# VH-VL binders against o74379: the designs that were tried, part 3

Target 1, 220 residues: o74379
Amino acid sequence: MSFQQRFARALDVGYKNFLSKDAVRNIFAYDNHLRGLVQKECKIHQTPYRVPSDLMVQSASDPARANLFNYSSQLVNHDFFFSGLISPERPSADADLGAINLKPGIDASFGSFGELKSQMVDVGNSVFGDGWLWLVYSPEKSLFSLLCTYNASNAFLWGTGFPKFRTNAIVPLLCVNLWQYAYLDDYGLNGKKMYITKWWDMINWTVVNNRFQATRIESL

## First folded at step 1 (VH-VL)

Design c4 (framework fv_iratumumab)
Fold by ESMFold2-Fast, scan of step 1:
Structure c4 (fold): chain C 220 residues (1-220), chain A 121 residues (1-121), chain B 107 residues (1-107)
Amino acid sequence: as target 1 above (220 residues)
Amino acid sequence: QVQLQQWGAGLLKPSETLSLTCAVYGGSFSGYYWSWIRQPPGKGLEWIGEIYHSGSTNYNPSLKSRVTISVDTSKNQFSLKLNSVTAADTAVYYCARVGYYGSGSYRFDPWGQGSLVTVSS
Amino acid sequence: DIQMTQSPTSLSASVGDRVTITCRASQGISSWLAWYQQKPEKAPKSLIYAASSLQSGVPSRFSGSGSGTDFTLTISSLQPEDFATYYCQQYNSYPLTFGQGTRLEIK
């Protein structure tokens, strides 16, 4: 299913109390623009067009394909961001099962979910320039932590799945888009803190919980 | 549908150990935190601590040196022990499930019936 | 620890009245606040979580609002079964703390 098809309802109605319909449409227009840039880069480098996650991995260590990496990585980041949000159609179903398996680890790492929220708001608000804020898990350390990446950089390449030989591998569980194109229209230049605060209420904790559970299966 | 039933000691002397047990019926024990809350006569509520079905605990720092919460997953029950009791520990003690359905939904539901514990010499 | 202060400590009201109870946190707790109702010699009952989310089975006349440090519980049209003590509780950080309670008495 295409990115646009998977998030068609969000494109149609937005996310109430978080992102307007116009803001979602602008982000999707940028996503579509990036897809066009990926196709151009694939032609330039004689690379067969594939799904963005494959292109990102293939180009990650090649300085000659830095543009292909950046565009593909940003598309992967968009997907991860939107797939972590409560569906506009089914908010209560997503909230009900929630973060049940996450609570012990979040409590141990941050003290509480309220404290995690406060730290994400403060850390995210302090990010200079454009980037992404991630909640990540280290299976080796049994520790949840926050990670900032800048521009189109991501948390996937240093996760448990690749490269597998790293002793400090991390697994991304959740992210928020801190590029100005994500929040400027609805929140303004001085509204990043409010944007992150409202984003918190849209987190699909069932999805985050399932991502965490998958990490535990892979680490066994 | 989930019900909590609690039992244990009612009358204690200063320096003794308070022991209460709470059993869970009609629902899953796994995947939840289980909590103890107390209420001195005519006063408000005080959180004592909580335990996850795996045995992981969080305690109120004011009671941490005296409190132990344990779990018996085979019986779907959890227990509170409070050492070195004084008259200040006289209260109705409640067990409760921690309802945690997403980041915003932390609350105590359902509650046990309560157990009055009186500490007197 | 985060201290929770309720106002008033008690109030008298009549059936049909609009009742407002306030809760103040000693530091910011975002929306991480629950409200409970307790009747004499009974365990408390959950009413509201996340400052404004109504617990399943609770009548719609109950509502909550607020964020940060100032929170309000409102009963839009008081019924005979609503005379009870009400407690707020923060879950922003450990230890979890409750307000001192507000006793709602029949006038």
Scores: ipSAE 0.000, ipTM 0.441, lowest interface PAE 17.0, mean pLDDT 84

Design c5 (framework fv_iratumumab)
Fold by ESMFold2-Fast, scan of step 1:
Structure c5 (fold): chain C 220 residues (1-220), chain A 121 residues (1-121), chain B 107 residues (1-107)
Amino acid sequence: as target 1 above (220 residues)
Amino acid sequence: QVQLQQWGAGLLKPSETLSLTCAVYGGSFSGYYWSWIRQPPGKGLEWIGEIYHSGSTNYNPSLKSRVTISVDTSKNQFSLKLNSVTAADTAVYYCARGYTYYFEGRAFDIWGQGSLVTVSS
Amino acid sequence: DIQMTQSPTSLSASVGDRVTITCRASQGISSWLAWYQQKPEKAPKSLIYAASSLQSGVPSRFSGSGSGTDFTLTISSLQPEDFATYYCQQYNSYPLTFGQGTRLEIK
């Protein structure tokens, strides 16, 4: 299924209490524009068209393909962001149940979910310019932590999802888009705190837990 | 049938700490935000704050420096503490369930019976 | 904070009348509005959520409409038990805020 097909309901109705349908449509228009830019860059550099995650890894170390990296990385980040939200396509009463399984680790790393929320709001609001805030997990240390990346950079290159670049063995579990195009329409230039606070209520903790559980299976 | 039952102090002097507890019966404590809302005599409703089973809280900024909401998961209870009370804190205090099917809202579908708290010298 | 203003602050009506009360938000809240009924010396009762969704067990004579900043609660045929104060509440932004209330008195 295409990105747009997987999130068709969000395009129709938005994410209630979080992103208006107009904001979602604007973000998806930008996503589609980036896909066109990726195709153009692939032709220019004689690079076979592949899924964005493959193109991102392939272009990461090549300064001559910085545009291809930026565009493909941003597409990967969009996918990870939206797939971590409670989807209006399949409303689920159990979306929050994953938080129960994550609680011992969150308590050990941050003190409580309330403290994690406060830290994500404060850290995210302090990001200067455009970027992404990530909740990541270190299987080696059994610790959850926060990571900021800027522009189109991502946490995957340091995580298990891209073994070639696993230098500090972190796994991304959750992210929030802190680019102005994500929050400007609904929240304004001074609205990052409210945007992140509303985003928190839309987190699909079952998805976060499933991502976390996948790291545990591999560690066996 | 889900029922909220609340209890706590009725009469306080200025500077004391208000303490109220709400217990949840007949339904799941998990999956909902649990709120405290107050109503001064003859006036409207004011939201104080909310807590989730995980311990995550949101507070009204006007009260954040004085308010703490906590959970006791083993008893399916949540509690309100409000420090340094004044006569302005005289109100009926309600606990309520924030209905959040798929996080689509914070409408309060179930309310406790209310607790009158009077602050006087 | 989002300010919620209700109009009128009070009204009187006869059984069988169509009654409409209005709620206005100081900024856009999409459809994130609930309506409550409160009888004297009792806790509020949920009537409507998401501006227009009727709460389970609430009579069909109650309906809500609106989006953005302007919202209405309508009682199509007023009954004696509808004597109460009605409150709107936004849940688009923290802190959650309520209107000042509309007191409905039966003539």
Scores: ipSAE 0.000, ipTM 0.407, lowest interface PAE 18.6, mean pLDDT 83

Design c6 (framework fv_iratumumab)
Fold by ESMFold2-Fast, scan of step 1:
Structure c6 (fold): chain C 220 residues (1-220), chain A 118 residues (1-118), chain B 107 residues (1-107)
Amino acid sequence: as target 1 above (220 residues)
Amino acid sequence: QVQLQQWGAGLLKPSETLSLTCAVYGGSFSGYYWSWIRQPPGKGLEWIGEIYHSGSTNYNPSLKSRVTISVDTSKNQFSLKLNSVTAADTAVYYCARDRSYYFGMDVWGQGSLVTVSS
Amino acid sequence: DIQMTQSPTSLSASVGDRVTITCRASQGISSWLAWYQQKPEKAPKSLIYAASSLQSGVPSRFSGSGSGTDFTLTISSLQPEDFATYYCQQYNSYPLTFGQGTRLEIK
């Protein structure tokens, strides 16, 4: 299934109280445009078609493939962002169960979910220019923390979430898109704080928990 | 939902120019590569080339000196011209969509039989 | 050009059989291989991409495996509608190249 097919409901109705259907359509049009640019770069460099994560690894250290890196990294970030959101139709009871399972770790790292939310809003609102805010986990330290990346950069380059990238201290669990194209239509240039606040209510904690549990299984 | 319809010359004499057109219905023309593939009777498939909506092309080196692929974005169409045809160019010609950088050629036209004979 | 060689060129099988078709590349192509099904007088249909990923809507009895130079398409329980010609295609390097095809016919 394509990215747009996997999230077809969001294109139809948007995310109620978070992103209008027009905003979603604009983001998805950009995603589709980036996929065309990835195809073009792959043809130019005689590079095989791959999942974006593999293209990102392949191009990360090659200045001649900077465009391929930027486009593929942004596609990875889009997928990670949207797959972390609950269905636009209505919240799932399963999303709450994920939060319950994460609570001890979140409490130990941030004090509470409410304090994590406040920190994400404040940190995200302070990001200058375009980028991404990540919730990451360190299996070695048993610690959750926040990480900012800029432009098309991501937490996967330095994390263990993708085995082909690195064996490192951190694994990405959740991200929010802080590029202007994500929030401009619905929130305006100065609306980043409200955007992140509304995004919080849309987090699928079951997905976040599944990502977290995967790190535990791999550590055993 | 997306459909490709193709048309063009069916019977040619040696030295003439083959011309085929493919039209895209029911989906986005932009953001995809659009390919031409041919199949001689009773034989396998041969990739001819591809074009992006911007007009950027990639061609099979074996055909590059004779082949031109072009787009008409206003009509959501792309076309194949193959110069100086011979009997070896007799084939069913297909247009196809390269839907994403990962999935290969997922939507195909119905095919056009082109016969080159004296 | 990367040459793709399929084996066998044809085979006969019965409904319910497990069928295996192989494809060999003249150079390493990682996992960048697709499989297509073609019925007489019809356009090819995409079955598998990236050597092992099933296209949406394709029955689960079809599977692909392999990497590098050796690839396999398997049909676990052959159905009447599966009698067709099957083609592999590499997309690791330009020009894109296809195998010569394997014709699967009723025994």
Scores: ipSAE 0.000, ipTM 0.416, lowest interface PAE 17.8, mean pLDDT 83

Design c7 (framework fv_iratumumab)
Fold by ESMFold2-Fast, scan of step 1:
Structure c7 (fold): chain C 220 residues (1-220), chain A 124 residues (1-124), chain B 107 residues (1-107)
Amino acid sequence: as target 1 above (220 residues)
Amino acid sequence: QVQLQQWGAGLLKPSETLSLTCAVYGGSFSGYYWSWIRQPPGKGLEWIGEIYHSGSTNYNPSLKSRVTISVDTSKNQFSLKLNSVTAADTAVYYCARGPRITIFGVVTYYFDYWGQGSLVTVSS
Amino acid sequence: DIQMTQSPTSLSASVGDRVTITCRASQGISSWLAWYQQKPEKAPKSLIYAASSLQSGVPSRFSGSGSGTDFTLTISSLQPEDFATYYCQQYNSYPLTFGQGTRLEIK
């Protein structure tokens, strides 16, 4: 199923109290533009067209394919962002109930979900320029932390010498898109704090919980 | 909705190569692992291996020296080859959709759709 | 390899009965367990994933519970279409392994 097909409801109605239909439409138009750029880069470098995640991993260590990496990475980041949101018609989610396996670790790392929210709002609002804010899990330390990446960079390849599928490396669980094209239309240039605050209410904690549980598959 | 259709040779002699193909209809082929599972008559299920649309494979160590799984993404098909068959390889072989694992590490389902099964008999 | 052991290997029950099938892993598998139903000469059907999550389209009389090494599948009120063989499967580590099966027969 394509990106647009998987999120067709959001494209149709937006996210109530978070992103207008027009804002979602603009983000999806940019996503489609990036897919066209990926196809062009694949032709230039004689690279077979593949799923953006495969292209991102393949191009990550090749400076000659920096554009292919940037475009593919941004497409992967879009997918991760939208797949972490609840259905457009659901106005809020109970973090404690949805995140039953995640909660002990969040409490240990941040004190509470409320404190995590406060830290994400503060850290995200302090990001200068365009980027992404991530909630990540470190299996080696059994700890959760926040990570900022800039432009099209991502948390999937952070802290490893080369990308590995099904690995114990640092694992992203959740992200928020802090590029201006994501929040400008609904919140304005000075609206990041409100944007992140509204985004928090749209987090699908069951999805985040399932992502965390997947990190427990250690013998592959 | 999603349907898996499989075909291939049903009767083999010892030492021959088993070959089966599975085609995916009505859903996305990309983003999933596609698996082969077998069931000898009157016995339980045994996982053979899996393949991602990129061609990355994982095999059951008990069969790894004899098994090859390949993919044809242009046709939304994947295939099983098992070399040097013996009577112990007589089983119903199933193709199945594996977990939806992306680089995100999200696992939603295991084996949520299955092919109809193909009986493979190895006899002289 | 992680061994999956089901108990009982077979049981007889009547329509309307509450049926419980257990599955034990030889090592901790967290909640990475699925349950399948298989009718004679048919492919298995997915019932439950992540130990307790019901697959879309599966009746609510089916439920799963457990974590670590001990898991259960419960059918709260047995229906005629539920007579089948049930399999558990771990997906915590490779190779993926199934239980030996529990055959549920009409009494």
Scores: ipSAE 0.012, ipTM 0.429, lowest interface PAE 9.2, mean pLDDT 84

Design c8 (framework fv_iratumumab)
Fold by ESMFold2-Fast, scan of step 1:
Structure c8 (fold): chain C 220 residues (1-220), chain A 123 residues (1-123), chain B 107 residues (1-107)
Amino acid sequence: as target 1 above (220 residues)
Amino acid sequence: QVQLQQWGAGLLKPSETLSLTCAVYGGSFSGYYWSWIRQPPGKGLEWIGEIYHSGSTNYNPSLKSRVTISVDTSKNQFSLKLNSVTAADTAVYYCARGRITMVRGVSYYFDYWGQGSLVTVSS
Amino acid sequence: DIQMTQSPTSLSASVGDRVTITCRASQGISSWLAWYQQKPEKAPKSLIYAASSLQSGVPSRFSGSGSGTDFTLTISSLQPEDFATYYCQQYNSYPLTFGQGTRLEIK
């Protein structure tokens, strides 16, 4: 299923009180543009087209393929961002246990979810230029923390750069898109703080919780 | 069907310690927050605090200096101790299960409640 | 602390009536509001969570609406068993706080 097909509801109605229909359409148009750029880079480097996550990993350590890395990484980041949002349709009754397994760890690392929210708003608002803010988990340290990455960089390749080579890697759980194209239309150049505050209300904590639980079972 | 059953001291003198226990039947004890809530006669509800099966607690700041909540995971029980009681602590005390639907801060509501325990503090 | 204020504090109605109870938060709580029903000498019973989601087993005549600071509980066709006290509760921020209650009495 294509990216647009997976998030067709958001294209139809936007995310009420967070991202307008037009803002979502603009982001998706940019996503589609990036896919065309990935295809172009694959032809230049005589590389068969693969899913963006594979292209991202393959190109990560090669400066000659920096464009392929940037474009594919940004596509991965888009997917991770939108997959972490609640559906534009109202959640059904009794559908969700939310962040029940996250709460003890979040309380230990940040003091409370309210304090995590405050820190994400403040840290995100302080990012100069374009990038992404991540909530990450370190299984080795049993610690949740915040990570900023810039431009098209991501938390999946933090440290040695390859999940398969690091059994004790940080695990990204949640991210917010801090590129201007994400918030400019709805919030303005100086509206990043409100954008992040409204984004917080759209987080699908069941997805975040499931991502966290997967860290306890899977080996890299 | 989940059922909460509570028991403990009903009549106390000022300065004594209130002790109540809540047992959980018919459902999983792990993965939920377990709270104590009280209601003075003819008044509204006041949240006291919560505990997770790991022993992690959060207390209402107004009561934090006097409150201890503990768990016994082997028995699926959790308990409230409130020190230095006064007449203002006279209330029906309820245990309740906190269910998270979507997390935003500390987002949860109470889907199952114990039967309540009347605690009277009189001199 | 977030203060929850209900109106009215008491209401008299007849079986078959449409009844509306309101709840106002002193600051924005998004949709993180629950409604409870409490009958004399009984524990509260969950009716609605997330402002508008019906708890499993609750009759469809109960509905909730609102977001931000202003919330409403509606009973579309009042039944004899609905005479009780109703409480709203915010679960956006610690400490968790309840409204003062609305007593629904038979007219």
Scores: ipSAE 0.000, ipTM 0.428, lowest interface PAE 15.9, mean pLDDT 83

Design c9 (framework fv_iratumumab)
Fold by ESMFold2-Fast, scan of step 1:
Structure c9 (fold): chain C 220 residues (1-220), chain A 123 residues (1-123), chain B 107 residues (1-107)
Amino acid sequence: as target 1 above (220 residues)
Amino acid sequence: QVQLQQWGAGLLKPSETLSLTCAVYGGSFSGYYWSWIRQPPGKGLEWIGEIYHSGSTNYNPSLKSRVTISVDTSKNQFSLKLNSVTAADTAVYYCARGYYDSSGYSFRYFDYWGQGSLVTVSS
Amino acid sequence: DIQMTQSPTSLSASVGDRVTITCRASQGISSYLAWYQQKPEKAPKSLIYAASSLQSGVPSRFSGSGSGTDFTLTISSLQPEDFATYYCQQYYSYPYTFGQGTRLEIK
């Protein structure tokens, strides 16, 4: 199913209390533009079109394919961002996180979910220019932390997915899009803090929990 | 400086469509959400919905199946249509400007209001 | 929907009195609360936004306070023109909801 098909409801109605449908439509228009740029880069480098995550990994270490990496990485980041949100027609997420397997680790790393929220708002607001803020997990250290990446950079390159047995790998669990095209229309240039505050209420903690649980699988 | 003036049908029969228009004077129409709010006689205020100058709308779920708000940016006007009216729709209807202490999607209070239009639905 | 409950439903006061009206939200709304004054057969007028910010042109005797779920509107020295119905409104979440109103009557 295409990106736009998977998130067709968000494109139709927006995310109440977070992103207007005009803002979602603008982000999706940019996503579609990036897909055209990926197709152009694939033709230039004689690379068959693959899903963006494969193209991102494939181009990550090749300076000659920096454009292909940037465009593919941004598409991967879009997908990760939207797949971490509750559906537009669900109520805002309840603050009851007691049933989520994340709670002990979040409490150990940040003190509380409230403190994590406060830190994400403050850290995200401090990002100068365009980028992404990530909640990441280190299986080796059993520690959650925040990571900022800039422009189209991502947290996946340090993840356990490549190379498969990387000792110091981090795993991305959650991200928020801090590019101006994401928040400018609804929140203005000075509204990034409020944008992140409202984004918090839209997090699909079941998805974040499932991403976390996947990190706990060990190979014998 | 900003002034909202509204007009439209005042007396309706059950099953008819309510139609009201609001015009904005003395300030920018663009960049704001414009709302309709109603008040049944002797009761409190109920938000109906809002529209941005681009045509993007948000409606109260209780009325969404019957309500349409539209905008005419060339005239700095926005309009309310409410279908299949009943006696329960008898109210004073107000247009209002949504304003914010932040530019956020859900952060609008109403700083300017139209004069109100009494709509009576009776057989 | 977020339910807004005002208390009291009505009160009687004299010119010069300090008057306090309370508004309670059924869930946390941070500071996203506005207060309106409505006189008979007139449109509501904005008094306060962001729980405590005075609207331009509103007399300084009006003040608002509170955050989260409990909010108050205070009139420090009541004037004759202040006899009206007062409404709170949350703008934290859709749909926007109003309190049922508090009628301020002359004693």
Scores: ipSAE 0.000, ipTM 0.428, lowest interface PAE 15.8, mean pLDDT 83

Design f10 (framework fv_cilgavimab)
Fold by ESMFold2-Fast, scan of step 1:
Structure f10 (fold): chain C 220 residues (1-220), chain A 122 residues (1-122), chain B 112 residues (1-112)
Amino acid sequence: as target 1 above (220 residues)
Amino acid sequence: EVQLVESGGGLVKPGGSLRLSCAASGFTFSNAWMSWVRQAPGKGLEWVGRIKSKTDGGTTDYAAPVKGRFTISRDDSKNTLYLQMNSLKTEDTAVYYCTTDFSYYRGYFDYWGQGTLVTVSS
Amino acid sequence: DIVMTQSPDSLAVSLGERATINCKSSQSVLYSSNNKNYLAWYQQKPGQPPKLLMYWASTRESGVPDRFSGSGSGAEFTLTISSLQAEDVAIYYCQQYYSTPTFGGGTKVEIK
């Protein structure tokens, strides 16, 4: 299924108490625009069109293909962000359900889910300019931590989920989109803290838990 | 052995206030999410509200009928849960149960106290 | 809020026979990502607090006899007592925890 097809209900009704349907539609329109830009860059660089994750990896080390990297990375980040949200039809109060395997590690790394929330709100609100805030897991350290990336950069380049990139073992579990186009329509330029606070209530902890459990599979 | 013992129930007039307590033992109280569930005489069960562990932020949630009138709090040093009930109405007449959720985020209730009766009557 | 409806309101079953209690939710309580139904069952005897019998629709709480079983998915659920015993006389409640907790109206089970 395409990106738009997978999130069709969000396009129809938005995410209650988080993102209006107009905001979701604008973000998806931008996603489609980026796909057109990826196709253009592929022609310029004589590169076959591939899925965004492959293009991101292939272009990451070449400064001459910075545009191709940025556009494809942003598409990957969009998918990761939206796939980490609960269904628009579920109440926000459900956001903390399903985190059963995460709790011991979150408690050890941050003290509590409440403390993790506070840190994500504060760290995210402190991001200057556009970027992404990630919750990542280090299997080697058995530690959860927060990572900020700027513009279209991502945490996947450090993760083991991308077989072509093996610089370290950090695995991304969750992210929030901190670009202005994500929060401007509903929250305004001064509403980033409230946006992140509302985003927290929309986290699909079952998905985050499943992403974490995948790190335990011996041959992921 | 997990034990929850409620106290503080009684007769109160409409518009009055009452504070319920729940003394907990047999588990690490500070790690548990706690809820209040009530049952009107001869009627079914109704969730009142919950308080998360301090580890999980110590935040509270309430059912619509009591929001703004009832306040849930906890004292981890005394292993005690509280329900402060203000602006009481006749429809608040019920047995109030203290409950645990050791799964933190599941929302089903694995242990219950004996209950304490609150009667709101003129 | 999710509304929980139980049927029947009461039933009388002969000792040793099967008792069946139904529970319907106003919307699905199945979370597709983990394939779990956010539904619990409780037993309440006169003058006593409710006791947890079942969670995740079909997982029996420790110490609950094998004659109790839960089934169903999405919005329709059943609690079955395969061979009713005298000690099973009680009111049974279903409860969803997919959102803010709500309980069914209860089903009274008595011996015929």
Scores: ipSAE 0.000, ipTM 0.427, lowest interface PAE 17.7, mean pLDDT 84

Design f3 (framework fv_cilgavimab)
Fold by ESMFold2-Fast, scan of step 1:
Structure f3 (fold): chain C 220 residues (1-220), chain A 126 residues (1-126), chain B 112 residues (1-112)
Amino acid sequence: as target 1 above (220 residues)
Amino acid sequence: EVQLVESGGGLVKPGGSLRLSCAASGFTFSNAWMSWVRQAPGKGLEWVGRIKSKTDGGTTDYAAPVKGRFTISRDDSKNTLYLQMNSLKTEDTAVYYCTTDLYYDFWSGYRPFDYWGQGTLVTVSS
Amino acid sequence: DIVMTQSPDSLAVSLGERATINCKSSQSVLYSSNNKNYLAWYQQKPGQPPKLLMYWASTRESGVPDRFSGSGSGAEFTLTISSLQAEDVAIYYCQQYYSTPTFGGGTKVEIK
């Protein structure tokens, strides 16, 4: 299924109390623009794979394909962001189930979910320019932590991480898009703090927990 | 699901004009190269022309038999492809299909002429 | 334009038997930089639009049964149906996308 098809309901109705229908359409328009740029780079370099995650891996170590890396990385980041949100077509109550399983680890790392929220709002609001804020997990330290990446950079590749992007074998579990195109329409230039606050209410903790549990059986 | 729906076909006299439309849905139309392919009754497939995405320059290419007579355009805001046919000849009688020339999809990869409409019949006769 | 020539024009094969369709291009459609053949195969049933079967000469489109296989390189290509079934009755077209697209004349596959 295509990205647009997987999130078609959000395109139709938006995310209530978080992103308007128009804001979602603008983000999807940028996603479409990036897909066109990937198509162009693949044609120019005649790249064998067109799945964004594969393109990101193949281009990551090649300076001649820096554009292909940036565009494909941003597409992967988009998918990870939207996949972590409560679906407009499903009851939000279903998202609460994952929070129960994550609570001991979140409490140990941040003190509480409320403290995690406070830190994500403050850290995210302090990011200068464009980027992404991630909730990550370190299995060796049994520690959840926050990571900022800038522009199209990420420390995630389909839950396993590419060795070049990892320090301390971290696993990304959740991210929020801090590019201006994500929040400008609904929140304005000075609205990043409120945007992150509203985003928090839309987190699908069941998805976050499933990502967390899945990494324990990964052997890559 | 991906859909391409052609319309505007019909009967027209030699020397006449006709405009075909193709309504696209279920994929990222603005990033796709779009082509027109025709098929004369009982005959094989013949590529008519294409229009590239705006990202790739929005340029058009045409098969020799139609160059100078046919014009391809697109409206990305309406997800619609057009074929303006002028100075029609009896040899232009065919079912006209719209199709994706170069298709990029997040999960499905690279495929030429992946999606096709049902076609619309253009008959050029007196 | 690159000219595509298919043979035979028509082919009658018994159910369960192998069907072989040939396609020749007037010049090589192999691109040296990526080592890929810009050659596709389509199936067209009566009253329907063409359906993509094969691309890059030998890569099967999703949902296409494994009895369909493509082979060849450069300027000579073959589509093989290893065990013909009733639903395979159709006209098959090869197409190059190395330059502006051109199609073969088609091969009609019938059951004997």
Scores: ipSAE 0.000, ipTM 0.412, lowest interface PAE 16.6, mean pLDDT 82

